# VH-VL binders against b9luv3: the designs that were tried, part 24

Target 1, 134 residues: b9luv3
Amino acid sequence: MVSLGLVVARFNDSVTEPMAEAAREAATDRDAVIVDEVSVPGAYDSPLAADRLARRDDVDAVAVVGAIVTGDTDHDHVIASATADKLTQVSLDRDTPVTFGVSGPGMSGAEARERIDKGADAAEAAIDLADELD
Below, E stands for the ipSAE of ESMFold2; O stands for the ipSAE of OpenDDE; V2 stands for 0.75 times the mean of E and O plus 0.25 times the DockQ between their complexes.

## First folded at step 11 (VH-VL; framework fv_vedolizumab)

Design t5 (at its last look DockQ between E and O 0.64; V2 from the best seeds 0.00; counts 0 for: pae E 3.0 > 2)
Fold by OpenDDE, look of step 11:
Structure t5 (fold): chain C 134 residues (1-134), chain A 122 residues (1-122), chain B 112 residues (1-112)
Amino acid sequence: as target 1 above (134 residues)
Amino acid sequence: QVQLVQSGAEVKKPGASVKVSCKGSGYTFTKYWMHWVRQAPGQRLEWIGEIYPGDSDTYYNQKFKGRVTLTVDISASTAYMELSSLRSEDTAVYYCARDRWTYKTGSYMDVWGQGTLVTVSS
Amino acid sequence: DVVMTQSPLSLPVTPGEPASISCRSSQSLLYSRGNTYLSWYLQKPGQSPQLLIYGISNRFSGVPDRFSGSGSGTDFTLKISRVEAEDVGVYYCMQGTHYPYTFGQGTKVEIK
C-alpha cells in the first residue's frame, strides 16, 4: 500500500477543493492512503509543505494540487515556474516522488474548472512513481 | 436552519435595470455556490448563472449576453443579481439557490429562495 | 446547449399507484471517472422548486423513500413507488455537467 502526502493550495478554493477531493478519491480507488494533508495559501507556498511531507518515513510520495488562474499580468507564469522548479527540487533532494497537480498558468477560471481531474492525475502519478521507483 | 430570503417583487419598464438580493443564513456563505434561476410564466426553469462567494468565481449563461451581473456582499451574506436592458421577455420569477459543488456530487441546488417576481411592462 | 427532454409532460396518477418520469439529455452527462451530475426537483403549486434527487440516485435529506432515481449517460428516470396527494406538482430534471446548466420541460403530475 502506498502512503501519500497531499498538499492543497487553497487559492481559488472553488476549484482547488474539488481538485483535492478528486485526489483523495483517486487514492482510495488505487488502495493508497493519504497519511497527511497540508493546506497552503497558494501554489507558491506548496514547496515547503511538500518538502516537509517528503522528509517523513511514512510518506512514499507527495501529490500537490492547486490552480493558477491568469490575471492581468504575467504573475501567474512567475508563480507556476517557481513552484514547478522547487517541487522538482524537493523530489530530487528527498528522493521522493512529488507530483505536479497544479493547473495553469495562462488559463481562465472556466478552464480551471475543466481541469479538476488534474488532482486525481497527480495522486495517481504519485502512486505510480512510488510503485515504480520503490 | 438554512434559509435564503430574497427581495420583494419588482416592476420595471423596458430598458431599465433590476437588482434582486438573496440573503443566506444558517450556513457558511462563502463555501457554497449561489445559483440564479428564473421561470417565466408557464415556462421551464432557466439557469442564469452562478457565483462562488469565497473567491468570486462566476459563470454566466451566455444567452444573456452580458446583461447579467452577479455579485456578493460577504459581510451581509447576500448575493445580488442585476439584469440590465430589461425586456418584456425578462418577466419571470427569479430564484436564488444554494449549491456546494463537489467532485463526487457535482452541481445540485439543495436550498432555494422564495422567488422574486420581476415584471417588465410599458 | 445540452437539451433535456422529459416524458411524459403530463402524468395523471391515481393515489397509491406508481409513477415514472423519463429524462433524456442530448449528450452524455458524464463529467469524469463515473461522476454524472443529474438532479431532480419538484415544484409544488405556488412554491419554489425543491430538491429530490442528486447525482442520479441520491435522495436528498427528508425526501421520502418512495422517490428513487436511476440512469446513466443520457437516459435517466425518476420513479415514485406510490404517489401521494402531496406529490402533485411539476417535476424537473437538471444537468449540472455542462455550461450552461439546463432543465427539462417539466412533467406535471396530477391526481386523477
Scores: ipSAE 0.752, ipTM 0.910, lowest interface PAE 0.6, mean pLDDT 95
Fold by ESMFold2, look of step 11:
Structure t5 (fold): chain C 134 residues (1-134), chain A 122 residues (1-122), chain B 112 residues (1-112)
Amino acid sequence: as target 1 above (134 residues)
Amino acid sequence: QVQLVQSGAEVKKPGASVKVSCKGSGYTFTKYWMHWVRQAPGQRLEWIGEIYPGDSDTYYNQKFKGRVTLTVDISASTAYMELSSLRSEDTAVYYCARDRWTYKTGSYMDVWGQGTLVTVSS
Amino acid sequence: DVVMTQSPLSLPVTPGEPASISCRSSQSLLYSRGNTYLSWYLQKPGQSPQLLIYGISNRFSGVPDRFSGSGSGTDFTLKISRVEAEDVGVYYCMQGTHYPYTFGQGTKVEIK
């Protein structure tokens, strides 16, 4: 049974709250338990929360969900890349899978529902990594 | 008790615009999507679009692209639908409806306004 | 746009008898991970629509248990086990899986 930490960014809650719901359902469907959730203002605030969860002995993996929406594809990729870099560092430093489900860089329009699925994807990836890297 | 109360009937000329209001009460206005749906006389319901008052995220039926604008006034707990370049086929009852979207069940409209008749005639 | 087709379009019933309304979509309404976004509404004479069923088969609060929904993919059914006089009106199915959301033509249920 995998024990997850979940970090949820509140920015753009029309997107991030459904992403978090999708992540929670994915965890339940995989017989995983979310042992703690941390809410942060925006995706860029997530590395500290992920670190706090990943250092816990009762957390096997961390999933982070958030949104980055600026409308500037190059700028969005820079912001998302900086966040992903710090989350990767947390993962390596804590020897704990940390996944990042982000709605943002270069996504828009008719794909609205696909963005929400990235929350479920992040939870599933975290569980898969915890299982495979035991 | 959750209620949606809409503005009164309107009569417009072709080419004009109309702005229908929908005031919500009895619930947290910013936490539920607001939909707009219309029904021409004797015809089926037609979805116009939706807005999330908490962050103004919006989706429109492409049939109305460029003619419809959905807005909210959070302090008044009121949603607005403005339809421009009116034509006679826009004559309909316009409804607002709230939902709580969930990943499991999608959108479903659990509370409806009383409807606003908009008549477009020469 | 996804076309929603209801059958029958007119359904005269005697109170106490069952009624069944079919709704078929031109595309699968299965979204992902098993989620299907189909709902049913009743518009009583002179009233706004009211929600009956969401997510195929979930009865909305206060909806009597004589109403039930079923189906999958493209093929959905609303059943009324014993029609009552208050059930008169037009029934619509709606899909919310694909933008734009679309409604069926309606099924007028009336007392004969």
Scores: ipSAE 0.368, ipTM 0.801, lowest interface PAE 3.0, mean pLDDT 89
ESMFold2 (binder alone), look of step 11: mean pLDDT 93; pTM 0.952

## First folded at step 12 (VH-VL; framework fv_vedolizumab)

Design u0 (at its last look DockQ between E and O 0.60; V2 from the best seeds 0.70)
Fold by ESMFold2, look of step 12:
Structure u0 (fold): chain C 134 residues (1-134), chain A 122 residues (1-122), chain B 112 residues (1-112)
Amino acid sequence: as target 1 above (134 residues)
Amino acid sequence: QVQLVQSGAEVKKPGASVKVSCKGSGYTFTKYWMHWVRQAPGQRLEWIGEIYPGDSETYYNQKFKGRVTLTVDISASTAYMELSSLRSEDTAVYYCARGRWTYKTGSYMDVWGQGTLVTVSS
Amino acid sequence: DVVMTQSPLSLPVTPGEPASISCRSSQSLLYSRGKTYLSWYLQKPGQSPQLLIYGISNTFSGVPDRFSGSGSGTDFTLKISRVEAEDVGVYYCMQGTHYPYTFGQGTKVEIK
């Protein structure tokens, strides 16, 4: 059984709350347990929360769910890249899988459901990595 | 009690605009979608679009994209639908409806306003 | 746009008897991870629509248990096990899997 930490960003909750719901369902479907869930203001705040979860002996992996919807394309990429870099560093420092499900700006209505599925993808990837790396 | 109260009936000429208001009460306005749906006489319900007051996320039926604007006033717990360049085919009852969304069951509209009749005629 | 087709369009019923309304979509409402978003509404004469069923088969709070929903893919059904006089009105299915959301034509249920 894999024990997950979940970090959920509140920014753009019309998107991130459904992403978190999808992540929780994916974990349940895989017989994983979410041992703690941390809410943070935005995706950029997630590395600290992920680090706290990844330090725990009872956490096998961490999934992070967030959205980037500032509308500034260059600014959005810089923020996403900085967040991903720090989450990767947490993963390496803690020897613990940390996955990042992020929804980007500008998706059309036809693509709205793909944004939500990224939450499930992050949880499944975290579980896959925990199983593989034991 | 959750309630949606809409503005009164409107009579408009072709080419004009109409703005229908929908005031929500009894719930946290920023945590639910607001949908707009219309029904022409004797016709099926037609989805116009939706807006999430908490973050202004907005989706439109492309049939209306160039003519409809959805907005909210959070401090007044009020949603608005503005339809421009009116034509006689826009004669309908316009409803606001509070939407719930879950990943398991999707979007559904659990509380509806009383409807606003908009009549477009010369 | 996804076209929702209801059958029958007019359904005269005798109180106490069962009724069944079919709703078919022009394309599959099955989305990734098994998600299908279909709901049913009743519009009584002179009233706004009211929610009956969501997520294919979940009965909304306060809706009598004589109402049930089922289906998958493109074919969905609303059943009323024993029709009552208060059930008259127009029934609509709505799909929420694909934007824009679309409704069926409606099925008018009347006492005969």
Scores: ipSAE 0.584, ipTM 0.856, lowest interface PAE 1.7, mean pLDDT 90
Fold by OpenDDE, look of step 12:
Structure u0 (fold): chain C 134 residues (1-134), chain A 122 residues (1-122), chain B 112 residues (1-112)
Amino acid sequence: as target 1 above (134 residues)
Amino acid sequence: QVQLVQSGAEVKKPGASVKVSCKGSGYTFTKYWMHWVRQAPGQRLEWIGEIYPGDSETYYNQKFKGRVTLTVDISASTAYMELSSLRSEDTAVYYCARGRWTYKTGSYMDVWGQGTLVTVSS
Amino acid sequence: DVVMTQSPLSLPVTPGEPASISCRSSQSLLYSRGKTYLSWYLQKPGQSPQLLIYGISNTFSGVPDRFSGSGSGTDFTLKISRVEAEDVGVYYCMQGTHYPYTFGQGTKVEIK
């Protein structure tokens, strides 16, 4: 049985909560267990949480869910890039799968709504990697 | 006891605007969607739009072509629906309704306001 | 827009007898991974609509168990195992998968 850590970026809660739900459901469907779930303010804040989860012996993989919606500035791209880079770094440094279930950048709220299942994708990817790389 | 209380009936001239309020109580205002639905006499329910007070995300029925504006006052737990450029066809009972959107169930409206009659006539 | 078509539009029922209302969508209401979003509402005379069923088959809290929902894809059904006088009103299905959300025409249930 694969043990997952789940990081949920709460910014844009109308989207991220359902994404987290999708991730939890996916984990259950795959007979995996979420041993811990950590909420962070936004996607940008997820690397630290992911890193802490990845350090744990009882965590086989970490799934990160969040939504980066386009605003009036290019902040979404900055946040997405920084987040992706650091989550990758965490995965490598900790030799633990960390999957990127963060939607965006460059998307509207409506587009984000269409991508709720990215949460499930992230969970499944985490499980697959845990199985494959074990 | 979750309740939605709407503002009173409105009578407007064509071309005018109307702003209906909906005050929520008995629940965490920022954690539920607020939908707006109207019903013209003898007609089916028609979805206008929804707003999530927690992050102000909004979705509109494109039928209204920008005539509708949904807003919220979190401090007052009140949602507002403003409809501009009113026409006779806008005569209807307007409802606010608390909604949830989950991955498992999608959108549904579990608590409705009492409705606000908006009459548009010359 | 997704067109929701209910049948029948008028349904006279004898108290104690079962009732069935059909709701069909003009396109699939599948969202993803098997998730399909359809809800049912009852509008009693002179009242606001009230939720009966959500997520195709989930009975809302406080709703009698004589109400049940089923279906998939484009075909959905609301059933009342034993109609009571208090069940009189107009029933609406609503699809919650595609924007804009849309309702059926309504089915008027009356007591014979």
Scores: ipSAE 0.868, ipTM 0.944, lowest interface PAE 0.5, mean pLDDT 96
ESMFold2 (binder alone), look of step 12: mean pLDDT 93; pTM 0.952

Design u1 (at its last look DockQ between E and O 0.81; V2 from the best seeds 0.70)
Fold by OpenDDE, look of step 12:
Structure u1 (fold): chain C 134 residues (1-134), chain A 122 residues (1-122), chain B 112 residues (1-112)
Amino acid sequence: as target 1 above (134 residues)
Amino acid sequence: QVQLVQSGAEVKKPGASVKVSCKGSGYTFTKYWMHWVRQAPGQRLEWIGEIYPGDSETYYNQKFKGRVTLTVDISASTAYMELSSLRSEDTAVYYCARGRWTYKTGSYMDVWGQGTLVTVSS
Amino acid sequence: DVVMTQSPLSLPVTPGEPASISCRSSQSLLYSRGKTYLNWYLQKPGQSPQLLIYGISNTFSGVPDRFSGSGSGTDFTLKISRVEAEDVGVYYCMQGTHYPYTFGQGTKVEIK
């Protein structure tokens, strides 16, 4: 049985909570267990949480869910890039799968709504990687 | 006891605007969607739009072509629906309704206001 | 827009007898991974609508177990195992998958 850590970025809660729900459901459907779930303010804050989870012996993989919706500036791209880079770094440094279930950038709220299942995708990817790389 | 209390009936002229309020109580205002639905006499329910007070995300029925504006006052736990450029066809009872949206169940409205009659006549 | 079509539009029922209302969508209400969003509401005379069923088959809290919902894809059904006088009103199905959300015409249930 694969043990997952789940990181949920709460910014845009109207989208990220359903994404987290999708991730939890996916884990259950795949007979995986979420051993810990950590909420962070936004996607940008997820790397530290992911790193903490990835250090744990009881965590096989980490799924990160969040939503980066476009605003009036290019801030969404900055956040997305920084987040993706650091999550990748965490995965490599900790030799633990860390999957990117963060939607955006460059998307509207409506588009984010259409991508709720990215949470499930992230969880399943984490499980698959844990199985494959074990 | 979750309750939604709406403002009173309105009578408007064509071309005018109306702003209906909906005050929520008994729950965390920022954690639930607020939907607006109207019902013209003898007609089916018609979805206007929804707003999530927690992050101000809004979705509108494009039928209204920008005539509708949904807003919230978190401090007052009150949602507002403003409809501009009123026409006779806008005569209806307007409802606010608390909504949830989950991955498993989708969107549903579990608590409704008492309704606000808006009459548009020359 | 997704058109929701209910049948029948009028349903006279004898108390104690079962009732069934059909709701069909003009397109699939599938969202993702099998999730399909269809709700049922009851509007009693002179009242605001009230939630009966959400997510096709989930009975809302406080709703009698004589109400049940089923269906998939484009065909959905609300059933009342034993109609009571308090069940009189107009029933609406509502799809919650596609924007804009849309309602059926309503089915008027009344006692014979």
Scores: ipSAE 0.845, ipTM 0.937, lowest interface PAE 0.5, mean pLDDT 96
Fold by ESMFold2, look of step 12:
Structure u1 (fold): chain C 134 residues (1-134), chain A 122 residues (1-122), chain B 112 residues (1-112)
Amino acid sequence: as target 1 above (134 residues)
Amino acid sequence: QVQLVQSGAEVKKPGASVKVSCKGSGYTFTKYWMHWVRQAPGQRLEWIGEIYPGDSETYYNQKFKGRVTLTVDISASTAYMELSSLRSEDTAVYYCARGRWTYKTGSYMDVWGQGTLVTVSS
Amino acid sequence: DVVMTQSPLSLPVTPGEPASISCRSSQSLLYSRGKTYLNWYLQKPGQSPQLLIYGISNTFSGVPDRFSGSGSGTDFTLKISRVEAEDVGVYYCMQGTHYPYTFGQGTKVEIK
């Protein structure tokens, strides 16, 4: 049974709350347990929360869900890239899978809604990695 | 007790605009979608759009693009729908409705206002 | 836009008897991972619409268990196992998978 940590960004909660619901459903469907859930202001605040969860002995993997939606600004792309890079570093530093389900950095709000499945994808990937690498 | 209370009936001339208010009470205003739906006499319900007060995300039925604006005043727990360039065909009862979107079930409107009759006379 | 077509448009019923309303969409209502977003609303005479069923088959809080929903793809059904006098009104299906959300024409349920 995989024990997950879940990090949920509050920014754009019309998108991220449904993404978190999708992640929780995916975990339940795989008989995984979410042992802790941490809320952060935005996706770019998630690496610290992910690190704290990944340090725990009772956490096998971490899934992060967030939205970066403002259209096609360069700021969005920089924040998404920096966040993904830091989350990968957390994963390597903690020897713990960390997955990032993000509604894209250059997408409109309508497009972000179509990507709510990215929350489920992040949870499933975290579980798959925990199973494969244990 | 969740309640949506709408502003009173309006009579408008063609070409004017109307702004209908919808005050929510008994729930956390910023955590639910607010939908707008109209019903012309003898016609089916027609979805106009939705707004999420918590982050101002807004989606419109493209039929109304350029004529409709949805806004909220969070401090007053009130949503507004403004429809401009009115025609006689816009005569209808306009409803606000509180809604959720969930991954399991999609969008649904669980509490409705009493409706606001807008009459456009020519 | 997705066109929702209801049948029948008028449904006279005898109290105590079952009733069935069909709703067909012009395209699939399947959202990813097997999710399908279809709702049923009742508009009683002189009232605002009220939610009955959401997500095909989930009965909304306070709705009697004589109401049930089913279906998949493009074909959906609302059933009332035993019609009561309070069930009269116009029933609408609504699809929530595709923007804009669209309603059926309505099925007027009346006591014979």
Scores: ipSAE 0.493, ipTM 0.815, lowest interface PAE 1.8, mean pLDDT 90
ESMFold2 (binder alone), look of step 12: mean pLDDT 93; pTM 0.956

Design u2 (at its last look DockQ between E and O 0.36; V2 from the best seeds 0.45)
Fold by ESMFold2, look of step 12:
Structure u2 (fold): chain C 134 residues (1-134), chain A 122 residues (1-122), chain B 112 residues (1-112)
Amino acid sequence: as target 1 above (134 residues)
Amino acid sequence: QVQLVQSGAEVKKPGASVKVSCKGSGYTFTKYWMHWVRQAPGQRLEWIGEIYPGDSETYYNQKFKGRVTLTVDISASTAYMELSSLRSEDTAVYYCARGRWTYKTGSYFDYWGQGTLVTVSS
Amino acid sequence: DVVMTQSPLSLPVTPGEPASISCRSSQSLLYSRGKTYLSWYLQKPGQSPQLLIYGISNTFSGVPDRFSGSGSGTDFTLKISRVEAEDVGVYYCMQGTHYPYTFGQGTKVEIK
């Protein structure tokens, strides 16, 4: 049974809370347990929370859900790239899968529902990696 | 008790704009979507768009092609729908409706305002 | 846009008899991971619409047990097991899987 940590960003909660619900349902469907959830202000605040969860002996993997809603500003792209880079570094430093389900940047408005599924995708990928690398 | 109270009926000329208000009470205004739906005489309900007051996330029915703007005033717990470049075909009752969302069930409209008749006539 | 087609458009009923309303979508309402977003509303004469059913089959608070919803894919049904006089009005289905959200044309239920 995989034990997950979940990090949820509050920014754009019309998107991130549904993403978190999708992640929780995906974990339940895979017979995994979320042992702790950490709420952070925005996606860019997630690496510290992910690091804290990944250090725990009872956490096999960490899923992070967040939103960077606009895709056209250089600031938004810089924040998204920096966040993804630091989460990857947490994963390597802690020898623990860390996945990142993110809405934006660069996403069209054509399929708003696809944003929500990225939360489930992140949880499933975290579980798959924990199983494969265990 | 959840209640949505809309502004009164409007009579407008073609080419004008109208702004309908919807005041919500009895719930946390920033935690629910506000939808706008209209019903022309003898026709089906037609979804106009939605706004989430908590983060201003907004989606529009493309049928209105930039003629509609949804806004909120959080301090007044009030949502607004502005429809510009009015045509006679825009004559309808306009409803606000509070939206619930869950990943399991999606969006649905649990409480509705009383409706605002907008008449576009020369 | 997804077209929602209801049948019948007019449904005269006798109190105590069952009634069934069909709602068909022009494309699948199946969202990822088995989610399907369909709801039903009743607009009584002179009133705003009111929610009956959400998520295909969940009855909203205060809606009598005689109302039930079912369906999948493109085909959905609202059933009233025993119609009462208070059930008259126009029934609408709405899909919430695809933007823009769209309603059926309505089914007018009336007492014979």
Scores: ipSAE 0.536, ipTM 0.840, lowest interface PAE 2.0, mean pLDDT 89
Fold by OpenDDE, look of step 12:
Structure u2 (fold): chain C 134 residues (1-134), chain A 122 residues (1-122), chain B 112 residues (1-112)
Amino acid sequence: as target 1 above (134 residues)
Amino acid sequence: QVQLVQSGAEVKKPGASVKVSCKGSGYTFTKYWMHWVRQAPGQRLEWIGEIYPGDSETYYNQKFKGRVTLTVDISASTAYMELSSLRSEDTAVYYCARGRWTYKTGSYFDYWGQGTLVTVSS
Amino acid sequence: DVVMTQSPLSLPVTPGEPASISCRSSQSLLYSRGKTYLSWYLQKPGQSPQLLIYGISNTFSGVPDRFSGSGSGTDFTLKISRVEAEDVGVYYCMQGTHYPYTFGQGTKVEIK
C-alpha cells in the first residue's frame, strides 16, 4: 500500500478543494492512503510543505494540488514557474516522488474548473511513481 | 446533521427584487458549493446558479441574464439569492441545495433547504 | 441546454410491486474518467426534493436498498424493487455534467 502526502493550495479554493477531493478519491480507488494533508495559502507556498512531507519515512510520495488563474499581469506565470521548479527540486533532493497537480497558468476560472481532474491525476501519478521507483 | 434553513415566503410586485436567504449548519459552510434551484407551479425544477462560499466564485444560468446575484455571509453561514426585475413567471418555490463534487466539475445535490415561495403578482 | 426526458410521467403502482422510471438525455452525460453525473431525486408531497441516487447507481446514505439506478450515456433507469407507501411522490432525474444543470419533467408515483 502506497502512503501519500497531500498538499493543497487554498487560493482559488472553489477549484482546489474539488481537486483535493478528486485526489483523495483517486487514492482510495487505488488502495492508497493519505497519511497527511497540508493546506497552504497558494501554490507558491507548496514547496515547503511538500518538502516537509517528503522527508517523512511514512510518506512514499507527495501530490500537490492547486490552481493558478490568470490575473491582470503575468504574475501567474511567475508563480507557476517558481512552483514547478521547486517542487521538482524537492522530489530530487528527497528522492521522493512529488507530483504536480497545479493547474495553470494562462487560464481563466472557468478553465480551471475544467481541470479538476488534475488533482486525481496527481494522486495517481504519485502512486505510480511510488510503485515504480520503490 | 446537515441542515439548510431558508427565509420565509415573499410576495412581490412586478419589477421589484427579492432576496432569499439560506443558512447552512452541520458542515463546513465554506467548503461546499451552494446551488439555487426553483420550481414553478406545474413546471420542472430549474437550476439558477451556484456559489462557493470559500471564495465567492459564482456561476449562473444564462437564462436569467444577469437578474440573479448570489452572495454569502461566511460569519453567518448564510447564502443569499437575489432576483431582480421580477415578473409573474418568477413565481416559484426557490430552493437552496448543497452541491457535491466528484472527480470533475459535475455535481449533484445531497441536501436541500425547505424552500421559499416567492409570489410575483400585480 | 441538455434536455432530460422521463417516462412515464405518471406511474400508478400496487404496494409490493416493482416500479421502473426511465430518463433520457439529449446528449451523453459522460464527463471524464468514466464519471457520469446523473442523479435521482424524490420529492414527497409537500416536501423538498431529496437525493436518492448519484453517479447513475450510487445510493445516497439512508436511502433504502429497494432503490437502484442504472444506465449509461444517454439512457438511465431508476428501479424500485418493491414499492411502499412512503415512496409516493414525484421522481426527478438530473444531469450535472453540462451547464446549465437540468432536470427531467418528473414522474409522479402513486399508490393504486
Scores: ipSAE 0.435, ipTM 0.844, lowest interface PAE 1.9, mean pLDDT 94
ESMFold2 (binder alone), look of step 12: mean pLDDT 92; pTM 0.948

